VHH binders against q9uj72. Designs and how they scored, part 21

Target 1, 324 residues: q9uj72
Amino acid sequence: MFCGDYVQGTIFPAPNFNPIMDAQMLGGALQGFDCDKDMLINILTQRCNAQRMMIAEAYQSMYGRDLIGDMREQLSDHFKDVMAGLMYPPPLYDAHELWHAMKGVGTDENCLIEILASRTNGEIFQMREAYCLQYSNNLQEDIYSETSGHFRDTLMNLVQGTREEGYTDPAMAAQDAMVLWEACQQKTGEHKTMLQMILCNKSYQQLRLVFQEFQNISGQDMVDAINECYDGYFQELLVAIVLCVRDKPAYFAYRLYSAIHDFGFHNKTVIRILIARSEIDLLTIRKRYKERYGKSLFHDIRNFASGHYKKALLAICAGDAEDY
Short names: E, the ipSAE of ESMFold2; O, the ipSAE of OpenDDE; V2, 0.75 times the mean of E and O plus 0.25 times the DockQ between their complexes.

## First folded at step 7 (VHH)

Design t6 (framework vhh_8h63_2; at its last look DockQ between E and O 0.02; V2 from the best seeds 0.00; counts 0 for: pae E 3.9 > 2, placed apart)
Fold by OpenDDE, look of step 7:
Order: C-alpha cells, then structure tokens, then sequence
Structure t6 (fold): chain B 324 residues (1-324), chain A 121 residues (1-121)
C-alpha cells in the first residue's frame, strides 16, 4: 500500500551543456523549409528544464526571437504541445494547464483533480504565483467560479497549499479514522466536509496512519470505501488524494494507463504527466506502470502514438521495453 | 486526549469589554483553525469568529468591528476580545477546533464545554 522507495525522473541535466550551441542547432532546425523535428526532440528532451531555459535565453540573444514563439509558429498539433510544454518552468506549466482546463466552455475537472491532488504546498504556492503573473487572475477565484459543491470546496482546500507538515500523531490518526468511517456511513453534507477537510489538511505521513487505522476499524480499504459511498468528481478527487498519499508514482501510472486505454489515448493527460513528472519520478512511474499492468509505458506509447509526436513522448519516457 | 478549556466569562455591563480564553491540549494547536461559537438560551449555536492556522480571521456580521479573535501558538491559547458588548451577546461561548476553508466559513468539529458571558442592560 505504501511505497517508501526512492523516486527518480527520466530527464537529467546534460553533461557538457552548451546553451549557445543548442540554440544554434535549434535555430537551424527552425529556419529550414521543413522544420527539423528530430533535432528539436534530440535537444529538448535531453536537457533538463533549467537547461532549456538557458537555451531559450541564448536563442533570444542570438536571434532576437522567442524560441517558444518560433516553435508555436512552426510546429503543429500534439507535437507542438509537447515541445512548447517542455519550455515552461514547472510552476508555469501547471498554471498553463490549469488555465486551459478552465478556459472556454466547460471545465476539465480531471486536470484540476490530477494537479491539485498531487502537488506539494510549495508547488501549489509557485503555481498560484505563476498563474497570477501569466493570466492576471487569481487561481482560487477561477477554480471557485468554474466548480461547485463539495468538489469545489475540496479543490479550494487543496489550492490553499496549507497541508499540515510535521510530527505524526497516532492517537489523532485513530480519531480521524473514526471520523472518516462515520462519514462513509452517514454521507451527509457535514460528513463530506469533514472527510475532505481531513484528506486535504493532514500531512501525508499522518494520513497514512489514518488510512491504516481506517482499515483496522472498518476492515475496508479507504479507496474502496470512498468508491462505495460517494460519486462524481468529488469521489474522483478524494480517491486521487488517497492514491497520492499512498504512492504518487502509482497514481500517475494509473492516470497514464487510464488515459491510454480507457480514453483512447487522451493526449493532453499523457503529455502533461510526462512533461510534469519527467524530472521528478517518471522512471518510478514507469516501474509502477509495468508492475501493475504487465506492459511498459514505453510499449503502450509506442503502440498508440505516431510520428514525431510518438518520438517525442518516447524520448521523454526514455528506456525500452526490456526495462520498465 | 483532546481538550478545550474556556475561561474568562462573567457578568459585564452593556458597553463593557471582556476577554475570554481557551486553553488547548491533546493536539498540535498550530495546525488547526480555531474559533468561537456561542449559544444563547432558546437559540441555535452560531459561529462568532474564526482564525486560521496562518492567522486569517473570520467574523460574523453581528460581532464584526466589536470582537477580535487571536491566538498564541506558543501557549496553545485562543482569545476572543469582546468590546462594546450588548445584551444580545449574552450566551455560552464555546471554543472550537476545526479547519479553514478558503472562501467559505470555517468548519469546526470539536468544542469545549463553554464559558458563560452575561451582558446586563
């Protein structure tokens, strides 16, 4: 249930890094009649985000042009989304994804769930700042306006970025477990509030204890209980929180698998997760993916994506079928 | 064991001031939002004021501008300074533990035994 192993990404700082040279190569790739997409992949997927920022700066200095702008102009479809996505600092990328999830008609609730359930307090703070700077809007206000009910309340709690951190309290954990059990039994509005408040505010360490106590008291898994007692996006958000507490890489493995197999390869989700997690725990995600589903993430991406888009995703994913 | 123990209640004349306190124990005080609720005879319990772990405050319209909620995390103590008291402020005042909800009223799930505040007209 709980995995305490070390996590690892797939993209690392390149040795002997030269931003000027990379910028020159990208300039050449973007200036031709046909954009050299392979060159873009070979460079940008093999540099960490900090290095990519340096490349962009060098590009600007050399050519007087914005690299992201030039890529957006020259590239198309999902490949453009991948290459452009790689050029965002992590907080700005999260902000970007959230803004687009809420823009226009409808809301991508799954995107909101995925991001807000999985990010740390620090990440949340940074994405809030980035969101405000980039779009001149308050992230909390936009979330509030685009959502409703207990789902909204839970998101608003998460986006506050004030999850507890510190010492664990077994006695309190037992108490909270009882509260959760009662919430699952009664399922009133008040109970829903208590449930989401506990899940949103307790530290991950504390919640692990709570979930164990819940199991002890109820004889039921926390996720199973939530699935049985609640529905809609509220349910999905609660489950996401629990899964992230237990094993964040496993959660993303689940998200990727679902995106690929259940939704006919949901490109936005796949792109977002690969980019966002590439320097954090994508290798671990791959491992969880293979362990859980029997096939590698690499294998599934290779089979379901095509063209330079596929090549880009595979490059970010890294590895081969013999690994994980 | 979680405990909230209120003190400082008493009889005060209309227009007077009073400060009630709450000593908290049995949990990490600084992690939780705290608040005050009150219940007058024959009326439902109502939220008076709340304070987040970060120091954000909420006040009911009936007490806004007159009451001030504060906390001392080092002492695990919650305070409610009540000024310009009115007879309608007469109630049992309860210390509460709970959670802060952005853009919403605080949510409390545990209360003390209360301290009586009586304002004479």
Amino acid sequence: as target 1 above (324 residues)
Amino acid sequence: ELQLVESGGGLVQAGGSLTVSCAASGFTFSWYAMGWSRQAPGKERELVAGISSGGSTYYADTVKGRFTISRDNAKNTLYLQMNSLKPEDTAMYYCAKGYWRPSLTPFFDYWGQGTQVTVSG
Scores: ipSAE 0.125, ipTM 0.528, lowest interface PAE 1.6, mean pLDDT 93
Fold by ESMFold2, look of step 7:
Structure t6 (fold): chain B 324 residues (1-324), chain A 121 residues (1-121)
Amino acid sequence: as target 1 above (324 residues)
Amino acid sequence: ELQLVESGGGLVQAGGSLTVSCAASGFTFSWYAMGWSRQAPGKERELVAGISSGGSTYYADTVKGRFTISRDNAKNTLYLQMNSLKPEDTAMYYCAKGYWRPSLTPFFDYWGQGTQVTVSG
């Protein structure tokens, strides 16, 4: 990227990559009674996803075995989840996380929010195809059956993957801002529907104009207004959408901080974000984290996680030198 | 910028043969699974064939034994040799990029603009 601000991850293609040698070392590490967990970390967190897929193919060729399956058999707890998760192609990882958020009794609404509020049109279409391929189910139908109310309606709009792109209309932005302000005043079902349709369907560029006009009309920040007007998972989803429009890396920094500090260490959320963002914007997320919370993400992971699980997370996080 | 550019389509008599090719750029070709999908008029896109970075192949039942997929990693080029063509093979053929899944069908998440193959008779 050469214009304006850009984002960066923490995991890059390894130089001098040899998938056959990597597969051999992983086979040795997974063999017998002594799994060499440090070897798994040193290889898998230091290869990009495309390279990991080549390692998995080489492993299958050499041993006739599924690398992910062998790691799930030999590893346990959250360390297993990190190492296995690194081996999913990105659309299949999103599909995997959504499936497990909805399977069984109950639903992990925060997982649904985090993924669907943050993914682009292209990512949503790719994950829908991955979901169908992997589980023989329709993602949209599963979301509909597992959720309800305006929360469901908003998720259903997001999962269509049809947000307007590149469109701006300043006159319409003023009108949209007035609709949002009225929705905070009256709070009818019709107003909630119009509010979420604006947030789900307008382009990011248009929504930034809308949020500026909302501030002009009301004197209030959009997130503050939503927090005062609504509650429950509908409110949380609307806030997630606004935060992603404004500064998506800052949204993930907020999610990580909350996952680390709210009633213990929420492992699934930390693992999901680190893996999913590692090649996209995790370095930028680290910078937003330090700017907002005073301590680096690396520092907080080091203080709240333990064992090889900690080592794997810290390897994905890749230090904090750039955060200071 | 990632690009998949198909060529070699055309009109072919039933029972004939045709090779389509795909020139790839903007990514490390040898790292990814590649494949072909097709879309006939009024139908959904369907997977035809796939090939892993290491040369393992997948074929849909409808084309098995008649079509051969291959790749030249040095030239960043993907090929589909189509023999014993039938009118039902008439479709737009799309080059695809994605991920190989051992023991499962490949997953593709990017397609080119396509090349038309029409089989008469």
Scores: ipSAE 0.339, ipTM 0.742, lowest interface PAE 3.9, mean pLDDT 90
ESMFold2 (binder alone), look of step 7: mean pLDDT 87; pTM 0.874

Design yk2 (framework vhh_8dlx_2; at its last look DockQ between E and O 0.86; V2 from the best seeds 0.00; counts 0 for: pae E 4.6 > 2, framework grips, grease 24.8 > 24.2)
Fold by ESMFold2, look of step 7:
Structure yk2 (fold): chain B 324 residues (1-324), chain A 121 residues (1-121)
Amino acid sequence: as target 1 above (324 residues)
Amino acid sequence: EVQLVESGGGVVQPGRSLRLSCAASGFTFSSYAMHWVRQAPGKGLEWIGNIYHSGKTFYAPSLKSLVTISRDDSTNTLYLQMNSLRAEDTAIYYCARGLRYFDWSPYMDVWGKGTLVTVSS
């Protein structure tokens, strides 16, 4: 379903980048009694993450102040979350989001699913390092203690960051598909374990072959089969894995649509996806969103958000998908 | 067509004041934020401050007590008032076009050629 993909983000390295001037402008925006929110947006959404890190260092060198700290002091609510989120290195942003998903009362399982089902081995490795350094905690231990059942077992496999890479075995694809089909029929603990081990450990390329063979032997789409066989967060996680293997930008488009329409505009999810995907595949996500849902992501954000928060989200989204 | 022209530069003694002007043409001046930026000899660009269409201003922290930016939309003119000038204020001063209020646009996309201010005894 997803072949020959060229993914693109919406935020690129700015040409003629001057971190000293950017830091001066941010100082003007943040260090007075009034905050220039438009300046924050126009600088921070128009620089890549690496450039934003250089701006933060210039700001610290120039003023002896922590840029993120100044932003948290001056800003509030969802606008603060967007602006502060842009200033995290990507592994630390993932670690930050997972930490807050698990600490406090309850657990945000949808955040755990979204991050752990979609990240590559390298991203997971860096995220675990960032989590340990920032929070002095073991990410795997925290996931284990905050979750249970086959949902936990599947997350624990994903967080190992050990998915097979660059390997396909067409003969094994048929065998793996039969194991998946049997797991949908029998639904025992052992079958659930075998199912999640295949989905978590086989390469994306191998799994695409497996899903094709699954269709051949069962006559069912893999997602439809999982939805019929299972429920709860285990089912949602398995679906997320399958969707990420097939078409990761389409998975994020689905998540954004759900966050905007099914949850009453779930701000944390929208912010997280826009920031995390802005330099990776957000432009491709916009295309999938328009293709599947008819209206552009830009249109839906404009319709449901307001104020400087809306302006920031639209700047990260970087326009309407109509021209692409 | 779109043009910014600075004026008012020259030699001035320390402790004195100076007002720079920036004449804008070829666009709807009242719809844009405007900026002042300077470059001292042998140094990089330094942002001074801006003014929005509403008249609201923001300044670099190091300069906020020394400068005032204003605009006259009826004459399409941007101003920079500088007080208590010091030798370190010697620089080429540029005006630049910023954000359009109605529409997101790249800011600082149009610059003037600059006007030299020399602060010396």
Scores: ipSAE 0.306, ipTM 0.760, lowest interface PAE 4.6, mean pLDDT 89
Fold by OpenDDE, look of step 7:
Structure yk2 (fold): chain B 324 residues (1-324), chain A 121 residues (1-121)
Amino acid sequence: as target 1 above (324 residues)
Amino acid sequence: EVQLVESGGGVVQPGRSLRLSCAASGFTFSSYAMHWVRQAPGKGLEWIGNIYHSGKTFYAPSLKSLVTISRDDSTNTLYLQMNSLRAEDTAIYYCARGLRYFDWSPYMDVWGKGTLVTVSS
């Protein structure tokens, strides 16, 4: 069953918005002897990104200071990451995450997979521009230099942002399904290339048909087949693509659950997903999370995080009485 | 009924000091953070500062040296001390109820009717 377009975020534009007043309150919170972390949470998690940008502008105009800079100076640890992260426009935030995933010690391949497998052509385009603007480097070049093999090839394909959109062809879907089936059986380099080309370039609508035909031909689920036939980050990337095609909110629910339970609460992943999806489909993600795992995302965040960091995450995640 | 009532406003000369009061009723005053906000004629709302249930205070940077916020939980009263008043301080001054210290609540959900302060020579 494929989920339709009924997706909702958790953060919405605040009514009666006053960027000047918010900036004043943030100024009071950040420029005193003590930092009012609760004020930061109460304002920034209850404003949409566009509104937060307006607040930052007002802050700059009023105090001659950069809000993000002041937050980085005054805040620490994961709480800093959450508050600062909220202040980036979505493309800049993605660029920021990708840059840090590649420029540190080693490469965070999971971050690359999560972002590049889930973003639309438009988002990828904006992200590439943001990356170039912020870091004076080409995103494709950096990805190329930091990765290898079929994993690299697949990422390079995704980062082009040239996935087909719209039109479906059932006959072609059947043909592509045969190619995928053969790829799973033969597992040669050439077959891997053909497999990733199909998964990276066909429209989501077309791929849904392909996956159905694959099931019809092979009697096997596409994800199961990939898991059986491939390994490493290449496998993980392919699975991520398939999951995003089927149900993107469900994919992020899976990522969050894994981050929380399998990796001892991987803070970077949790923060990144909550921030990036807060205005898009985080409410839907929460629903998928609860449906699949029996406990709410809110519950798990509450149990594993602490302090103002926890408060911030919970504020972004939001919750209802059923989550308590 | 939850209610906030400001008092102490009036006409004052530049350079003078003024103390405003806000009387709270209908809720557990000591459990809430409280705010002062003002609105000058023809201008938007301006945040002055707040005080938490713990007594900790925060102020707008531009007003920090000119104002002091305090509270008396025994009398359910919030105070705003203003010093060295200027013409630019002419405004309606509002007190507002903030967050409970242990629950999720609106940022400012209850407002007084305001008290007018006019600074004029």
Scores: ipSAE 0.723, ipTM 0.907, lowest interface PAE 0.7, mean pLDDT 93
ESMFold2 (binder alone), look of step 7: mean pLDDT 86; pTM 0.875

## First folded at step 8 (VHH)

Design t7 (framework vhh_8h63_2; at its last look DockQ between E and O 0.74; V2 from the best seeds 0.00; counts 0 for: pae E 3.1 > 2, grease 27.9 > 24.2, SAP .721 > .668)
Fold by OpenDDE, look of step 8:
Structure t7 (fold): chain B 324 residues (1-324), chain A 121 residues (1-121)
Amino acid sequence: as target 1 above (324 residues)
Amino acid sequence: ELQLVESGGGLVQAGGSLTVSCAASGFTFSYYAMGWSRQAPGKERELVAGISSYGSTYYADTVKGRFTISRDNAKNTLYLQMNSLKPEDTAMYYCAKGYWRPSLTPFFDYWGQGTQVTVSG
């Protein structure tokens, strides 16, 4: 359930910021025979995204080279992904992740679920624009082509970025809860459609009421009901939506835990979430993580990652083993 | 709370000049790229001009040579000087906050409420 706690990130604007100096330091780090990875970490993980953009511009101005390009050239493996990822504005990063999730053979459905279930209307709009700008493709079209069934329909609904916002209606919530209950009972295609329409289009505030009413009617938690009634990526997407409605930081804590413990440290997921949420609610995510799982996110990252990659992730996490 | 408040719009004759302004608050103005977009009735919103935190500028081809974007970081204000206005410049002009990624055009993620510019033929 939504706790109503103040959400906070882990990366903030650095005081006394000087993009020229940072660019010089990065230039020195990247242009030498031996790349100073610690310097990259010390600078890029301690600057907010806006500041990093300024650094990139300064870098370009000073050296006539693209910072991201140089990093991609000089860095390797997941460390490269972290450093390069930090250099994307948030919408462009989302677009980047979505593009790569759909590029090539297969689709990373979990990436699609994570991003599209968790982003606000504004964020969705921006990522659509960014996607088109960066890849000259339509995000909706690509999602449509890469997915199928009710999973696709739900994603397509989410990617429209037209979720209701504002007022709550308890009476309507009760009605919607009944619809959801019926959907769980009947499980027809039509019911799946109605279910995803409610979950995708009602405001978060309204959905919280709906979920409460659902509990009242069915005696069952919404997530449990979904898990019992549905399967596959459709199920996972529905659950993600519900979890994000209840507590978005908690959802990401869950995703991180699952990525670390259930999937043998799924690097892409860990990197994506840490980067994407670092200026939004990563501290809150840490809190939820510790509360739910008894160990700090920092602890788990430290134990499962290695090298400069680990250092970078921990720097973004910005915690301590004793901290939540 | 982040706010962008445009002003200076109005009616102007073709060939005339107009300056619109945008007062920004709720964020570190100097850290962000700023820009102007416009939307004419029945048309999509289009980027008109952008300015980076370093003063790099971008202009749409349709306004290049006629419009000048500038910023005053001390006043948290963005400007768009529009010269040689044409009827086709008639639109709601929106102030925008965004990012300047190297090797790309400015990317905006927040807009004000807009100020109407009408150019009569």
Scores: ipSAE 0.381, ipTM 0.757, lowest interface PAE 1.5, mean pLDDT 93
Fold by ESMFold2, look of step 8:
Structure t7 (fold): chain B 324 residues (1-324), chain A 121 residues (1-121)
Amino acid sequence: as target 1 above (324 residues)
Amino acid sequence: ELQLVESGGGLVQAGGSLTVSCAASGFTFSYYAMGWSRQAPGKERELVAGISSYGSTYYADTVKGRFTISRDNAKNTLYLQMNSLKPEDTAMYYCAKGYWRPSLTPFFDYWGQGTQVTVSG
């Protein structure tokens, strides 16, 4: 449950920041055949994204080289993915993850769900601009061509970035709840369309009223009703929307727990969430994780990841394993 | 409450000069790339100039040599000095905030409401 609680990330602007000194130390760490991976972690996970961009510029100015390119040459596997990912401005990182979710054969629907169900109108606008700039493609067109059915229709509604903001109407909430209840009783395409339009377009404040009214008239929790009525990626997307409306940090805690414990350690999901939420609400996500699952996120990452990859993830998580 | 407030627009004769400025608030100004875009009636928005938090600059070919972007990090203020103005420079000029990308065009993700620059003659 989310009640307008304060949210906080784990990465903040470093005090006394000197991008020239940071770039010099990174240059020394990347020189030759061996790389000081601990130096990369100690600098890059301890600067905010804006500061990391300044370091990259200083590095190019001093060495005539692309810092990201030099890191990709020296690093491998998931550690490379973490360190490279830290160097993306937030809207460009979302665009990057969406591009790779859809490029080539197959589509990573869970990545699409996680990003599009959770981002605000402003974040969606910024990622569409970033996607166009970086890939010379229209994000909406790519989603349309790579997905189908009601799953596509719901993603297309979300990617417009036009969710209502600020206003609530209790009488309309009651009417919307009746529409949702009827949609759970019937499985027509028109009912699915009405359901996803309500979930995608009403404000978070309004949807919380709608969910309260839904429970009043049906006796069911909205997530349980969706799980009973629908399946596949459409069902998963609808659930993600409801969970984000209720408690977005708890949604990400659930996603992380699933990525760590279900069918092995899903590196891509863990990396994406830690990077994308590091300056927004990752500290709050840590709190929800421990409250819900009994062990800290830090503890679980330490137990399931290894090497410098683990060190980088733990540095982003920033928690104390002894703080159970 | 992130805000970008442009000022200094107006009417100027061809060949003249004008400075527009942008007051920024609600974020740590010194950490972000800043820039100017413009939009003439019926045309698409065009990136005019950008300046990194470190001081590197970018200029569109249409304004290079005539326009100078600068910033005062102590006053959270962005400037665009426009010299040798042409009627083709007539547009709404928007202050922008975003990210510097080495060897690539800057990415801007937030825009002010704009200030009108009109060049006659």
Scores: ipSAE 0.429, ipTM 0.780, lowest interface PAE 3.1, mean pLDDT 90
ESMFold2 (binder alone), look of step 8: mean pLDDT 89; pTM 0.890

Design ya (framework vhh_8dlx_2; at its last look DockQ between E and O 0.78; V2 from the best seeds 0.00; counts 0 for: pae E 3.3 > 2, grease 28.5 > 24.2, SAP .808 > .668)
Fold by OpenDDE, look of step 8:
Structure ya (fold): chain B 324 residues (1-324), chain A 121 residues (1-121)
Amino acid sequence: as target 1 above (324 residues)
Amino acid sequence: EVQLVESGGGVVQPGRSLRLSCAASGFTFSSYAMHWVRQAPGKGLEWIGNIYHSGKTFYNPSLKSLVTISRDDSTNTLYLQMNSLRAEDTAIYYCARGLRYFDRSYYFDVWGKGTLVTVSS
């Protein structure tokens, strides 16, 4: 239940924005015999994405060079990933992350889960377009080829971006809750299909009602039920969907905490979430993180990351001295 | 009170050199990166370069060959050496206190009032 808290990001449009001047500073930082990584952090983490795009355009016009290209040439490791990542429009960044999650040997199923379970219809539509433009492949086709089983089916459902919006029907919610309960009891392929159809297609508002009814009927939390009845990436995806419906910032807080503490600081996940959510709800994510885990996200990043990479992440995360 | 005061501006002939100064007061000068910025008539702000407390310098690529930034922490003074001045270098030159990490508001929190440099034959 969203307690009426306004979701808020950590990166905002800078006042008195001057893309030419920023491009000049970045040029100075990147085109000398040394690289000023601090300058890069100070500029790129303090500009919104739209402003960063304008800076890149100014940079191109001024120097005849691609800013991202120059950064990739001059920077290394995870710091490069952060700086370059900031330069992608949100849909293109999602597309980029999905592409890399599926290319090569193996698939990063967790990346697919995180992105596809959390994005709105509009975001999904835009990332599909971006994916096609950037990689000349169809996102749905690639997902289909890289995954299998009910996990694939659920991802394919999500990637359609056709979730209902704004509709609520308490009576229907009760019915759907019954279906979900039965699915948890029977656990057949058919029931899995029905379950994922409900979770992927009903509006968030409707699903909140469904989950409440499920609790009423079964006496069990939806997430707990899923965890008991299902396994594998299918289970993880279902849980992700439920968590995103309940509290999307809380979901990302969970993902970040897990990435930091359970996976030895999974850099790709941390970078992806911070960048993707920086202008959307990262401040709220921080709040949820602290509430749930007792330490600030800032604190954990500070303790587990190092160098300019750490500085960049902390700049995106933002925070006060009290977060230390 | 934190303050920056530029000086050394004036009218100079093309091809000449000029050295600008920026006097800092009211803060620990040695702890801050310092920047030079200029604004030509009818144009926007142009970043010239900066110098960190370590003495490391960075320059606008378009101006790098023509300018040198230095600092004297004992006198709380920032310098801008300009060589081979051209008409296009006519502008108001500003010094500014350096960028702060995690500051969401401004790159430069302190500015001087500027000093006018006019390059004319």
Scores: ipSAE 0.054, ipTM 0.603, lowest interface PAE 1.8, mean pLDDT 92
Fold by ESMFold2, look of step 8:
Structure ya (fold): chain B 324 residues (1-324), chain A 121 residues (1-121)
Amino acid sequence: as target 1 above (324 residues)
Amino acid sequence: EVQLVESGGGVVQPGRSLRLSCAASGFTFSSYAMHWVRQAPGKGLEWIGNIYHSGKTFYNPSLKSLVTISRDDSTNTLYLQMNSLRAEDTAIYYCARGLRYFDRSYYFDVWGKGTLVTVSS
């Protein structure tokens, strides 16, 4: 028994769940001339993903129609992206986001970083399976062809999904910290390779020991050292890995704050994080967000989005009593 | 107290029409979406349709040509008009109050006790 350290989402299994009635109500919302967008929000944000899959199955069984397809036909813009995204099983949602990050002109490197730096071995294994089944493509091959340099090498290491688990060795942590220190001093291609292999392959528990030893020998925080030593997407990926090892909910709070407040319309980032973390740690992310930035995530989303898109995001985020 | 009371049920012949009423009290009726749901003997609940305070309606696709939902906010009354009734429409018919935006309750929060409609040849 241990009461601390667990994280919490914002979406839970609904009690007294009735997938057949939910599917009937979604049919009413989607299959007429007009669309009942409030009904879509009321149902789909108030069921967990497993329950949404049962609703989609019931919808197919009674109407012979694909629920996601019907939503894509009736909905548009960012609201469509939220509602369709809720209907993906988690591994397929990750696969879907990676596919679209790489297909077409250009690559969305921040999407690749966010997903691959933060997912567990099991999540990576399942997303690779989903990617292959859905797109008839190999995820590793697509990453290789769409990226280059040490950024690619680091992503390729992460996507193997073979990070050590439950391993700690203080003597090895000291050795690894010395390697990281040398890599920050020398900055050669071989040092970059050694650095990313340590960050990608050692367990979270071991890396926390490594970061402590790094502070002891260098007098510097690991993130500050990386920021001084490297640049570009390689640097951003290394920082994302370190932040996820230290405090993954805080990493996502930072990403949300940046997406909401930085130049540009980072709607895809907000949508992806809210959906992907809704059953894992989004409540904890909300707490980190308010602690760090002063205003609630709920408040900032209300100012960021409008219409049914805003309603959907706020329903996923939920709020404290003072937000309502 | 918050209350919903259905009326207008009974025995009807196949092919006939029937109008059900739901009297609402104890809350601001005009502020809520209202729903009709039915349960045939030995079957699960079946959603019929809803109506928003704006008057906009949505229907279960399998029933949309057979039913019409309306509301009278001046009398706090919800209506269900059913046409061309068949034996399959035999059920207990319930009115229910819809969930509000951001309500963490996952189901309809107020139900009537139901009115029985029997369609027999």
Scores: ipSAE 0.428, ipTM 0.820, lowest interface PAE 3.3, mean pLDDT 90
ESMFold2 (binder alone), look of step 8: mean pLDDT 84; pTM 0.855

